# VH-VL binders against Diadenylate cyclase (dacZ), part 3

Target 1, 269 residues: Diadenylate cyclase (dacZ), of Haloferax volcanii (d4gzm5)
Amino acid sequence: MAALSELLGDLVADVDGLFLFTPSSSHYEQFAETDVPTVVIAPENTVEAETFVELPLQFQNVKDRIRFGVEGAMEQSIVEAGDTIACNVGTFGGDPDSLVRVRVEENMRSGIYDLFANSRADPGVIRDVFEVAIELGKKGQKGEPVGALFIVGDAGKVMNKSRPLSYNPFEKSHVYVGDPIVNVMLKEFSRLDGAFVISDSGKIVSAYRYLEPSAEGVDIPKGLGARHMAGGAITRDTNATAIVLSESDGLVRAFKGGKMILEIDPEAY

## First folded at step 4 (VH-VL)

Design T16 (from T01 with heavy chain W100Y; framework fv_satralizumab)
Fold by ESMFold2-Fast, scan of step 4:
Structure T16 (fold): chain C 269 residues (1-269), chain A 120 residues (1-120), chain B 107 residues (1-107)
Amino acid sequence: as target 1 above (269 residues)
Amino acid sequence: QVQLQESGPGLVKPSETLSLTCAVSGYSISSGYYWSWVRQPPGEGLEWIGFIYHSGRTNYNPSLQGRVTISRDNSKNTLYLQMNSLRAEDTAVYYCARLYGDYEGYFDYWGEGTLVTVSS
Amino acid sequence: DIQMTQSPSSLSASVGDSVTITCQASQDISNYLNWYQQKPGKAPELLIYDASNLETGVPSRFSGSGSGTDFTFTISSLEAEDAATYYCQQYDNLPWTFGQGTKVEIE
């Protein structure tokens, strides 16, 4: 009967890297005894790993979690296309109960890591806006489905490339996304037309901004409506990130650099 | 009536770690704005070091990345700067400052500054 | 990083004169530029934000203009208390960067 650390070493002996998603201290110590380069992907580095990738949003889809971790590791030159990795993830019950073997491919660079880590806005601000969009997508507002357009970061340029549809209720306020009261206000105001403009630090700069929908130079799937086109266009023209809730299909999509980077289903959260 | 006041050791030796404190009064640092550190070598211009967002997240000048840490204590309404691997060229007056405006783009309140000399 | 270059590096003028300082950005920064005044031994003080907006309490003799890469700061009638070093600062992209400063001396 071999020690568990020796058994784990045998399981991962032929991989180029080991990816641990939200590991417990005991899980981390078991895998840390192997000679395989180890990367921890979690909201906080509680286990004090030497190689750590911050997970800003708790993706419910396992593929999105793995893609995020792989892109982060590629960005930091820990792994490259052609490498084989083992991912310790939770597929049943939430605890890391599975080892998934993945061959790293260039198509795994979807921009999901860059959306959070290399955007002008703070990753926590982007996460907080996603959480508002997800909750709004799950519950609607006042019993009705709603759409919303949130433009995050590079707020000065965004304001200069937009016009008001109505008086800005945030004109003389100094409030930030992530505050529960402010999040309620964002949900209430989502029933009206226009975009929310949020600064790099999460300050709510404006509501009710009109952004011109433009398709030129924007890489978006066919069939998406004006909010998605406007989100794509503004991110092409500025360093902002756009987060769009579709009223028609209920999905939340994120844009950066004129491209759709991420699509999530709020029902999974 | 927002006031910022820096304090620190004045003299530190090369390779040591610098620790500076900025006491803020008249506004709660957890309530908003970016809170920033800026330095100025004697007789030279201004260099932005980094800031801490109201949320607690930080951003640093790439030229100093890996050497600096900005933190805060909300209960004491105080900001901190730590810089390791000090060199003679780190000699400067260190200011803490608030970033204000709709886009947090301008420094509207500054502390008086604290001189840090790096010398053996 | 965006480089900010000021001209001149220093100037001398008499009370009542009009003085102009320029600031050039290495790339387009729209109107995301501020001007600061720093007197010897003191912290900088904000005078102008967003290229042309006068900060509250700042005398009307100070003004700013420009957009894109070229910016101008003007003192229309120099006073003795205006002897200081003036800095431009961009906030279009991180890291925030300052010009090298222009020293204004009163003769």
Scores: ipSAE 0.147, ipTM 0.623, lowest interface PAE 5.4, mean pLDDT 86

Design T18 (from T01 with heavy chain L99D; framework fv_satralizumab)
Fold by ESMFold2-Fast, scan of step 4:
Structure T18 (fold): chain C 269 residues (1-269), chain A 120 residues (1-120), chain B 107 residues (1-107)
Amino acid sequence: as target 1 above (269 residues)
Amino acid sequence: QVQLQESGPGLVKPSETLSLTCAVSGYSISSGYYWSWVRQPPGEGLEWIGFIYHSGRTNYNPSLQGRVTISRDNSKNTLYLQMNSLRAEDTAVYYCARDWGDYEGYFDYWGEGTLVTVSS
Amino acid sequence: DIQMTQSPSSLSASVGDSVTITCQASQDISNYLNWYQQKPGKAPELLIYDASNLETGVPSRFSGSGSGTDFTFTISSLEAEDAATYYCQQYDNLPWTFGQGTKVEIE
């Protein structure tokens, strides 16, 4: 309806941009009729939007989705600090049902977009490792909570800065994360101590690697254990990304450059 | 301060077996990394021969697998290369090199190389 | 085996010039490519790993770029000590393979 399109246009007339997260074709058509610059943030540009930001992980937390979209749009020079945007997100139910107004600030460059888009590893590899960690966090292993440490990218340096705790079951293999069978293997082997080392292309280089925990130059919250310290330390010293599942609190955290960039609750997934 | 130094006979006859030694100092060969042999015919490019894993297992270039053996002596911190059925085409400078990490293929330290001439 | 093809096979340039060498893989190797410098009578030296990362102690005038099958190596301002043969090498799959080399001569 023309009247409805006019109403939607009025609701967003004072914003500098409209951010649509995983819109349906019908929702995209309704909002595209407004004269506000529109950005689609989704895994695939199915609606064929003129301005698109790829979303490699389906964040279930609204705050993380908005942080990712804003940082990506800032990096592509679509918006800048001081702009006001309206975000169409799903707060209730499966469809985008809410509009959230956000004033873009420079401190919104949190590293969440860089974690995926500017890491050495392909964004799909980072996503696949997150999905393994999230699933493991939700279900545990054989009904019990487990912890896990995944180091992704810059594998040569990571291997050089670590030592084996046990025989590497992947030593002669050329298997990749994202393969359902390989993901099952990662979940099974997570019960043992040590880190998984995964290459930039997703190749599983090793399991059972010992990484020295070190606090110097690592910015992590107080109270986190040795896996988090090791993940922070290795990302300070290499170009790798660390994804850590805590056995104690069940949260998944990601580190890059010695900093904690992302913290997610698997129960939300 | 890792140093590698190759040594062996400079001249070998066709059909004989070549034996080369690589002495490593400044790092224990049993304490990580992989150790490779690479050769270079005079005026030509580089060819990877094989490496020895931290576990002592080996992997060889398929073009040479039937003729080459790489081994080590941890107590002497030394690597060895044996190649049989030598031909004139095996004339080359032979290098040992540290291969940085499992399957990563970074050669960050090299020996000076030793020239092996295969001639009657 | 993965074949690595370099171009040109040789080039001559003057001090201060910018020099570019290319390397092409016969199949997708992601960013698993290294560049080495070999001066006459010396062993090769690692300059760049993972296509674009500069090895410690290597001057910033050396750079690398590319992914997949096409890679470039650049010396932004040639110095006399850069006269050498340069090799690319893939480590995506065994056996490790090298390009045929590019000889850089100073005029």
Scores: ipSAE 0.013, ipTM 0.387, lowest interface PAE 8.3, mean pLDDT 84

Design T19 (from T01 with heavy chain G101S; framework fv_satralizumab)
Fold by ESMFold2-Fast, scan of step 4:
Structure T19 (fold): chain C 269 residues (1-269), chain A 120 residues (1-120), chain B 107 residues (1-107)
Amino acid sequence: as target 1 above (269 residues)
Amino acid sequence: QVQLQESGPGLVKPSETLSLTCAVSGYSISSGYYWSWVRQPPGEGLEWIGFIYHSGRTNYNPSLQGRVTISRDNSKNTLYLQMNSLRAEDTAVYYCARLWSDYEGYFDYWGEGTLVTVSS
Amino acid sequence: DIQMTQSPSSLSASVGDSVTITCQASQDISNYLNWYQQKPGKAPELLIYDASNLETGVPSRFSGSGSGTDFTFTISSLEAEDAATYYCQQYDNLPWTFGQGTKVEIE
């Protein structure tokens, strides 16, 4: 094990930090024997690392995982623009089988960490809504693609800036995102137009809310439809986060502060 | 009929840990709503302490950060409040209360309250 | 934290009088404001939610109005049993905060 620790030390001797994504205990111990500062990025700190960044969503895209870890480490002042890091990530299978060298740049503060860690809604609630959107994107409804718009957090302001399209099936109910049955309910209710409104802690406040689509002051890619426009607009005007499933291309996109922060392909999940 | 009933030691010494219970009847605490603790120092106003919701997760008033723990026992339909490092300023009537949700921040049912005096 | 300021701190009025209490928020809370009544030695009771909605079983002489930062609570014809301290509470943002209370005395 000493020979392997010496080899790992040589491979990372010239970097300012090591980023370990979801390491096993044995993997973490091997890297901990190097003199390079080590950061663990994972859903839970099971290896009891001294420096830890919580990973709220298990991004299947390696670039998104690295972006999240770098932005989180910058936010916590663990690394700075100009530093060079080595990222231990899984490229082939689930095991961390690759070592990727990255130069930290200021433009890596793209908002992906901020979307989860500094949003009004709990990070776990945002994660749960992403998981629902991903499942809807993969499976559709009754064999057909579906679209969906989820507005998460700042629910009071969101409700005031919207109007009902139909009777709210969640009126006076106690239904929460993250429950296994929520996917069944949301799949059925996604057949109707409108947005789902979810509170900071994950309570389903409403379905079938009309949000005015507006491109003014919203930084969105060209060619995106009314759901994306509405999601951008509401996040410009409130502290909510919008998660949009496109019926047309099947991708899930997230908006905060009037900007598109994240785009993911459900087929990768 | 939903009823909440607090119980506790009444008198505790500075630096000790406070442990309170709230027995709930007429509704299963695991079935919905948020369950909360609110305190009131003698002759003063109300201060929200925190809540526990369906997942078992909690949210606490930052003013009491690190000192309070809210928990539940679903099999006994009971809520608990634990507060560490008690000071004379923690003397108050402690209420448990049912909360509609974090969006509908209404306290619709309250226990009778239990007085906790912190003195030597 | 959002600070809630009530006015007056106390008032004295006769049975049959109309009394008004005000509550001011340090920032815009839309209509996310509740009113509670607390009689001596008892727990608070919810009277008004969402600034103007009367809770079930509460007498119609109680009413609330307002939005944004300025709110009012009115008892249209004071009864002897209305002697109590009244609290406003915001739920726009955590932590939820209460006003300091307005004591209503009957004389």
Scores: ipSAE 0.431, ipTM 0.718, lowest interface PAE 2.5, mean pLDDT 87

Design T20 (from T01 with heavy chain G101Y; framework fv_satralizumab)
Fold by ESMFold2-Fast, scan of step 4:
Structure T20 (fold): chain C 269 residues (1-269), chain A 120 residues (1-120), chain B 107 residues (1-107)
Amino acid sequence: as target 1 above (269 residues)
Amino acid sequence: QVQLQESGPGLVKPSETLSLTCAVSGYSISSGYYWSWVRQPPGEGLEWIGFIYHSGRTNYNPSLQGRVTISRDNSKNTLYLQMNSLRAEDTAVYYCARLWYDYEGYFDYWGEGTLVTVSS
Amino acid sequence: DIQMTQSPSSLSASVGDSVTITCQASQDISNYLNWYQQKPGKAPELLIYDASNLETGVPSRFSGSGSGTDFTFTISSLEAEDAATYYCQQYDNLPWTFGQGTKVEIE
């Protein structure tokens, strides 16, 4: 299939980089034979690619996958602003069936890669908290929409900038997010006010924390409620990541450094 | 009594792949902590490479991400480091270390280190 | 990345002297700093964690203090066995970074 490999080469001949999202072995082999630098973005490096970017969350929104891959490749100096890349993505059912051309620009350093890869907390912990928030957003709790505020990482500083609103059911426990039983507990306790505080390693440090924000303002979109304000403020004042489920619109938003980095629609998952 | 012991080829040629092993005794690597690799070029300071989480997930220094892989074998209680596209400046003593990572973050036990020389 | 700068790069002192090493972070790291001792030909050993907490089994002559960007490590009465390179390390944010090291030599 020299003709097929030549056709694939022609499709990407004028780009500076090729981004393959969760490729099959056969797709990877065909594109890897081109002279274009190839980057594989996937949860695991199953195809044994030489250049690999770990995808910690299976973003269902194609734009978020591309933004993550671009930012990761820029961080590793694989591509730079001014380059043109081709992204091989699936538009239906996840199998790669399309090629999206993207011009890399400096404003694509939006923080989505840093939210996971360069955060103080383990990216798997951040992923596990997103999965809890997404599940809550899809199903609610006991038939009702709920909101939730999860503060991940830098737990010592977070605890010092907060106070208890109620008893802490996790005070004497050593349980970790990602455990299915613990995830059920987080969902059950999400109906009460306050924040969950989760350590860098995923330990559930506390529930029901009232965050005491600094007097300085935060950059959050207008119309978002107190949980979003608290999440923005605490991430400005600490190295924590805030993951917020809005009861009003059902969306999950992530904050780092006082800024909203990511917005996810749970219905897409 | 926790002990970590690194082993490796000693000498590797440029552009080849490095494979290092860290045997852990006195503690099960799947029962807690994070397990890390740190390197030190001769006469220079320390550089954190990455760690593996008890779930099997990894985190790498961005300066090395894309050419380094950390893995484990729970049944052998052993950690692995693979590093591709080696260059002369990758010459260093490679340490494996146990990382406490929660409220505090520190390396409490270190292996003795294994010297890797990258030379043609 | 957070840069850690130690001062001095090296020093010489006599047994019984008090020795002070400083470590400066390029940004506020609160108290998220550790100190390690590395003797020639050996792996580093943890002495101080969380800026001021002495690791179990470490002699009380070693101490640490500071918060924010400025940190101090002190050996109150230097012993011959303290000849080593000392490193500070921040764990406020990934990637974890070390200072360049301070070599302590006994006269």
Scores: ipSAE 0.031, ipTM 0.565, lowest interface PAE 6.7, mean pLDDT 85

Design T21 (from T01 with heavy chain E104D G105A; framework fv_satralizumab)
Fold by ESMFold2-Fast, scan of step 4:
Structure T21 (fold): chain C 269 residues (1-269), chain A 120 residues (1-120), chain B 107 residues (1-107)
Amino acid sequence: as target 1 above (269 residues)
Amino acid sequence: QVQLQESGPGLVKPSETLSLTCAVSGYSISSGYYWSWVRQPPGEGLEWIGFIYHSGRTNYNPSLQGRVTISRDNSKNTLYLQMNSLRAEDTAVYYCARLWGDYDAYFDYWGEGTLVTVSS
Amino acid sequence: DIQMTQSPSSLSASVGDSVTITCQASQDISNYLNWYQQKPGKAPELLIYDASNLETGVPSRFSGSGSGTDFTFTISSLEAEDAATYYCQQYDNLPWTFGQGTKVEIE
């Protein structure tokens, strides 16, 4: 509609950039008529946008999607601190039905983009592990909540800084996360103590690894248990990413560099 | 036995795009490992360019990001390197190499290398 | 980026001598260090991985040690075919980086 196109054009006339999250072809065409630099953030560049940022995980939280898009655009020098952007995002039903105005600040380099795009591990591996943790958080095991600790990347250092709690069922195997059968195994083994260690390429290196919990030098929210402390500590000491499913509150948290980067509610998925 | 063999133009002009291929035999590139490109200017040291995971995702040296693309053709068991906006300092021997990247990360098989000279 | 500095840049020694090369990382890389041998006109070949592990088929006269920031590579009884440039490489963090190389010449 002309009236809607005019309204949208007026709303974005004074911004330095326009961020379109998972736009349809019609939405993309509607905004392409504006004279504002446009960035598409989506799993795939189906609209063939000139400026594209790959979205590795379909964040259900609008704030997380915006954080990811802004940090990615800053990394690619598309926007800089001090710029004002308009984000076209979905608030209800997933369709982009809202326009959010955001002032870009340097502190928006929170690590959410780096967690996926600039990590040592394959970004797809990190995504696949998040999907396992989210599904486990939603469904539990046999109707009961479970906890899990997944350590992704820098596996040699992680193995050297840990010890076995039990025999490693993956010692003689060459299986990779993302395979549906392997994902089932990870969910079954999550009910047992210890951490899963996953390589940069997604190979399941070990289950049942004991990681020493430590709060020193780690930025952990108060009240979180040993799995979170162990995840924070190992990421402080290595280049690994820790993905932790809390048995107590059901949330999935990601740590890198000793800091909590991301917190996801599986029930939103 | 795993073998890697690079091929491409020996001479490229400044500002043009470099295209190299690496034919792999003895192992399927989609079955595992990281497949990598490393370059060496004449008389100088080694510089890692980037790799492609067996999954098809890529990772690049930040110093070259935006100029380099690594891709593959699984049916031909072949790797590709494209580098845009060539400069004289891009003159180097370009190697493709297989990287062992599970517990430890090291280059266990290398191609023989192909010399690329960037000159007008 | 992690910088790798080798010492010496070059050396000359006789067959039968023991030769030592060092490699220093700009930050702690644990034991995430490899050593490669490169003969003129050839691709590098892996000799040592994970600071101290000898690659299959590599002669036992080659050895590596060290952890953290300081690493040592030793050839215990130099042979004529060992004339080459030797490189260390860290794989603690991306981008992976190499030392500048140490040229070993046989007198």
Scores: ipSAE 0.007, ipTM 0.538, lowest interface PAE 8.5, mean pLDDT 85

Design T22 (from T01 with heavy chain Y103F; framework fv_satralizumab)
Fold by ESMFold2-Fast, scan of step 4:
Formats: C-alpha cells, sequence, structure tokens
Structure T22 (fold): chain C 269 residues (1-269), chain A 120 residues (1-120), chain B 107 residues (1-107)
C-alpha cells in the first residue's frame, strides 16, 4: 500500500500553504509529514501546531471559515496576495472531508479577522454574543421571532452615548455572557426594546439602552432597519462591536467601525 | 464573607523584582468579579495598578511601563503581583481589592494592605 | 489620563457641623465618579458610587452630587467616627484615577 504521507504530499505539492480547520490529531499528523507550510485554524491548539490561528467562532459557512483563516494568516504574514493555499475543511461530521484550493487576494482583507482578533472586546466574548444571537435567531423567544441589538466592548463610551428605556435588571450584577444561565436571561430580556451593553471582558453592563439610529458615515446595505442603523452608528462613534439579530429576516449581522463586516444565517447552525 | 489578605517581603532592594500574594477567602476568584491591585505611597494618594478577571486576562495602568504582571492560582484562590526594576518611588502600601467590573470601577472589598519598602 | 483635583486638602470641623468636599475632573466624566473613606491605618471603603448613589450600609448623612466635571461630597452632620481621608475616583476611562484626598479632622 502507498505511504499516506507521500500521497498527501503529492496532493498539496503545488500550494504555498496548507490550512487545517479544526483538525483531529490523526489528520494533523498525516499533513505534518508534508513539506508544505501548515497553519492550524481552531478554537484551541490541541494538536500543538507551530503555526496557529485562533478561531473564535465555528463558522458553519465554508466561505466565512476560509475568509477568517486567510485574513488571519495575512495579518500574521504567513501568506500574501498571490499565494495559493489548500484548505482542509469538514462539511459533515468531526473529521475534515474535503480540500478547497484558494488563491489569496488582497480584497480578502474584509475585516472578519479584525472583528474578532483586534476588537477591544475579547474574541471569546464576541463569540459568546454571536452564539446567543444565533440561537435566538433559530428558536425565537417563546415561539415568536425576536430582534436583538448587542453592543460589545467600549462600554463606558457606549453608555455615555445612550440612555435608558427602562430600569436596568443587570444594575449591580456580576454576570457574564457565556454562562448558560446568563444566556437564558439575555434571550428572555430580548423581548424588550433597546440594546444590551456588554463590557470588553463579557460583563453584562445593561439592558434596555436606547441608541440613536444615524445613517451619516455608516456603510450598510439598503433596506436595513433601525437596529442595524443604531449598531452601525455606535460602532462609527466608539470602538465597540455591534451584533444585530433582525426580527424581519432572521439574520445576524456584525458591525465594526461603522461598516457591516459579517452576515450569518442562524438556520445554518 | 469575602476577605482579602496581602503578604510580601516588606523590604526589597532597588532594581530587584517585587513579588506579592493576596489570599482570597469567602469567594472563588475564578467564578466572577475582577481582582485588582492598588498602591498608596506613605502619606500620599491611591494609584490603580491593574486587574485580572475571571478568564485570566489582565489590564494594566500604562504608567507602570510594562513592569507589572498580575496572575492567579485558582487552586489556591490566590492573586499575585510581580513588579520589576524597583525604585525608591515604588515604596508604598500595596492593596488587593475586588472590582465590580471593567466598566463599573467600584472597589468593594479591600485587603488590609502590605507595606513594601524599597531601600538599599 | 484624567486628572482629579480635590479641595480642600484638609479641613477641621466640630461634631454636628456640615462638611463639603469638592472634586474636579480634567474632562467630562458624566456621573462616573465614586467616593471612598479611608481611616488611618485602614483600607479605603466605598461610600458613594455613580456620583450620588449611597452604598449599602452607609449612613444617610453622607451624600454626593454633580456631573460632568464638578462634583461635591457632603457630610450633613459630622460624627467623631467620620475623621478620615476622603478620595474621589473616576471610572469614565482607563486608567482609573483618584483625587489626592481630603483629610477631615474633628476639633
Amino acid sequence: as target 1 above (269 residues)
Amino acid sequence: QVQLQESGPGLVKPSETLSLTCAVSGYSISSGYYWSWVRQPPGEGLEWIGFIYHSGRTNYNPSLQGRVTISRDNSKNTLYLQMNSLRAEDTAVYYCARLWGDFEGYFDYWGEGTLVTVSS
Amino acid sequence: DIQMTQSPSSLSASVGDSVTITCQASQDISNYLNWYQQKPGKAPELLIYDASNLETGVPSRFSGSGSGTDFTFTISSLEAEDAATYYCQQYDNLPWTFGQGTKVEIE
């Protein structure tokens, strides 16, 4: 029987880099025997790869997963525009089942990596808020579709640029996004209007904050409603990240610097 | 109830590294809040040094120019402060304190403080 | 950094007197200001948060007011146990900064 490492080497011989998304130990060992520079993109570096890019959210859309890996590798100067890479990704099950060939282009710096890795808020906090928004988008609240606006990071400036719509149930609380009980509270309180304000480290600072919608200097697609405009405006004016669940179309969108960076379909999760 | 208790060498020489500990009882440091160090030179005001939050990440006062490291040991429920390149001006009472949040800058529980004298 | 200036640096008053301390921020901090009491040889204790909110267990003779750059702290009827140094602290922006303190002595 042919040596598997020799066969894998032949499959990737003409690429400048190999990107392994959430690899098993066995898959990593097989590819590590090739001479191609290898990058592991995963939530944690369990395989102890020398070149690692932290994946804060397990994107179910292959395009978003690849966008994140490419932008991260470009940021770390692992690859450059003009390079060709092979991406080993899993579509179904836990083990990677396909190889996707990608030519790196400068326009792939769309901000998805920057949204997570270089925002004021911790990447894990941004991930945890996305997970709440995605689950809320899939299930609604008590069987009804809901919208939600989460403002993450730079909480002092966000609070100064907003006003209360109702008494804050999180006043003097010590609760953090990512805790399952707190995530239930966030879903329950999403029935009420206003924004959630979450600190850089994930502390829930407030619910029910009014943010002024504004179009000036905000780069968003036409037809998006007041929550999206408010999210765009606050991220233009602060270093916060906005994560918006649309009640009308069910999609989750993220804004940074007044621009829409990411759009996720919760039904894909 | 929550109680914080600092301990350290008391006397250190210029250019050496200071190591302080803060033993916490009545609350698990890994389960919430932010844990901070604040110092006070004799007869002077208070200066915030930095904090560590439940995830283990830290934030420091820029005035300390990369000289400070705050860490924790969850198994011992203990906080640590290390400060490099000590000068006479680092002589102070060092407090550990519990902080409500990285936005809510309220210090609600304080240790009794430990005096550190930097002298040859 | 945001500079916090307290006035006066010290004062002396009698039991039953009303005492006022002021704190001025070098820039607008909204209401993101706390007041602490520190007795000799002891750690500071939080008295007032968010400029005007009384911490649980703190006597009602203590009060705070102000917003923006100018803040006041008042003890309406001074008690002997109130002899201490009082500090304001802003939390509008990191690094958090304290005033230089006001020493209150009882005559």
Scores: ipSAE 0.451, ipTM 0.734, lowest interface PAE 2.7, mean pLDDT 87

Design T23 (from T01 with heavy chain L99G; framework fv_satralizumab)
Fold by ESMFold2-Fast, scan of step 4:
Structure T23 (fold): chain C 269 residues (1-269), chain A 120 residues (1-120), chain B 107 residues (1-107)
Amino acid sequence: as target 1 above (269 residues)
Amino acid sequence: QVQLQESGPGLVKPSETLSLTCAVSGYSISSGYYWSWVRQPPGEGLEWIGFIYHSGRTNYNPSLQGRVTISRDNSKNTLYLQMNSLRAEDTAVYYCARGWGDYEGYFDYWGEGTLVTVSS
Amino acid sequence: DIQMTQSPSSLSASVGDSVTITCQASQDISNYLNWYQQKPGKAPELLIYDASNLETGVPSRFSGSGSGTDFTFTISSLEAEDAATYYCQQYDNLPWTFGQGTKVEIE
């Protein structure tokens, strides 16, 4: 694998860093032979890289993966604005097969890393809720679209800034997101109006909460409905994260601090 | 019924490292909630030290950040507190306590506490 | 950090008296405040959560009220067993902080 290392050397000779997304052990060993500073971005540091950024969700969009890695590296002071990096990503399937050259700019601090790493809630809880929303977006009910609003973290403030629309089936339960049965329960309850409220630790606190929609102080794309405005507004007013599945367009969007941070297409998953 | 029980050395010398254990029964520490350490110097008030989520992620009081590590052993259902660079000011009763996520933000179960004296 | 200030630091009262303790936050914490009772040599015990909700099993003579920055804890008819130190605690923001405590002594 020395020959491959020699071939790759010229391609990355003028970059300040090399970003490897979810490399296998053999793939990592090939690139570790180059002299370029290397950052591994993956769910777990199985290759035992010295510089590692945890990837909480396997983004299927290449630009979202790169956004996450760059912002995480900037946050950890691994790279700074003005640096040029080469990102080794899988564009045509699972194995990293492409090199994308990126110039690091301050405007790349978009909040995607902060959404997971610096949220009040556990990053794993945020990931698990995204996975539920993605599955609901893909499956619907026998092809019929569904919408959902999930509010994650800072649940005490969220409950105080909302009101019940119906009986709370979780009033006396201790059910946590990430449990395989939760998808079945959430799919069943998603047909009713209102928001799900989930604690920092992932406990499902409530279903059927009404949150007042508001566009004031919210960075939201034009044309989005009441669920998105409610999610934006509650994250403006609390430390919660909102994850919204649109019934009309089928996309999943995430809000934090009154801003839309992430938009993903469940069909890609 | 959930019960918490702290244990530790009782007396520690200045500059040494404190190691405390909290044994939990009646509930699996990996199944939910966050698990906290709180201390109380003799005759004084309560100070929150930090917590560990059931997932293993930690959060610490900034006043103690860099000196404190909270960890757990899921197979033993046990919490640990490690504090380095001890000073006389660290003399306190140390409690472990269960917190109810962020929905209610309160400590509903407490251990009996263990006194740690930092003295030469 | 949010500072919690209790008043008074101590008080003495007779069985059957009504006792009031106040707690003031350095910034608006809505209703994200709890009250604990600590008897000598024992761990604290939760009495009131979210400013006004009585914990299960706690006697109805204990009550809480307030929002924003000003909170009140009341014992409507003191019993001998209520001799303890009482603490308020905010959970509006990390780090979670406690008041300095109010010692209640029975005459």
Scores: ipSAE 0.079, ipTM 0.590, lowest interface PAE 6.4, mean pLDDT 85

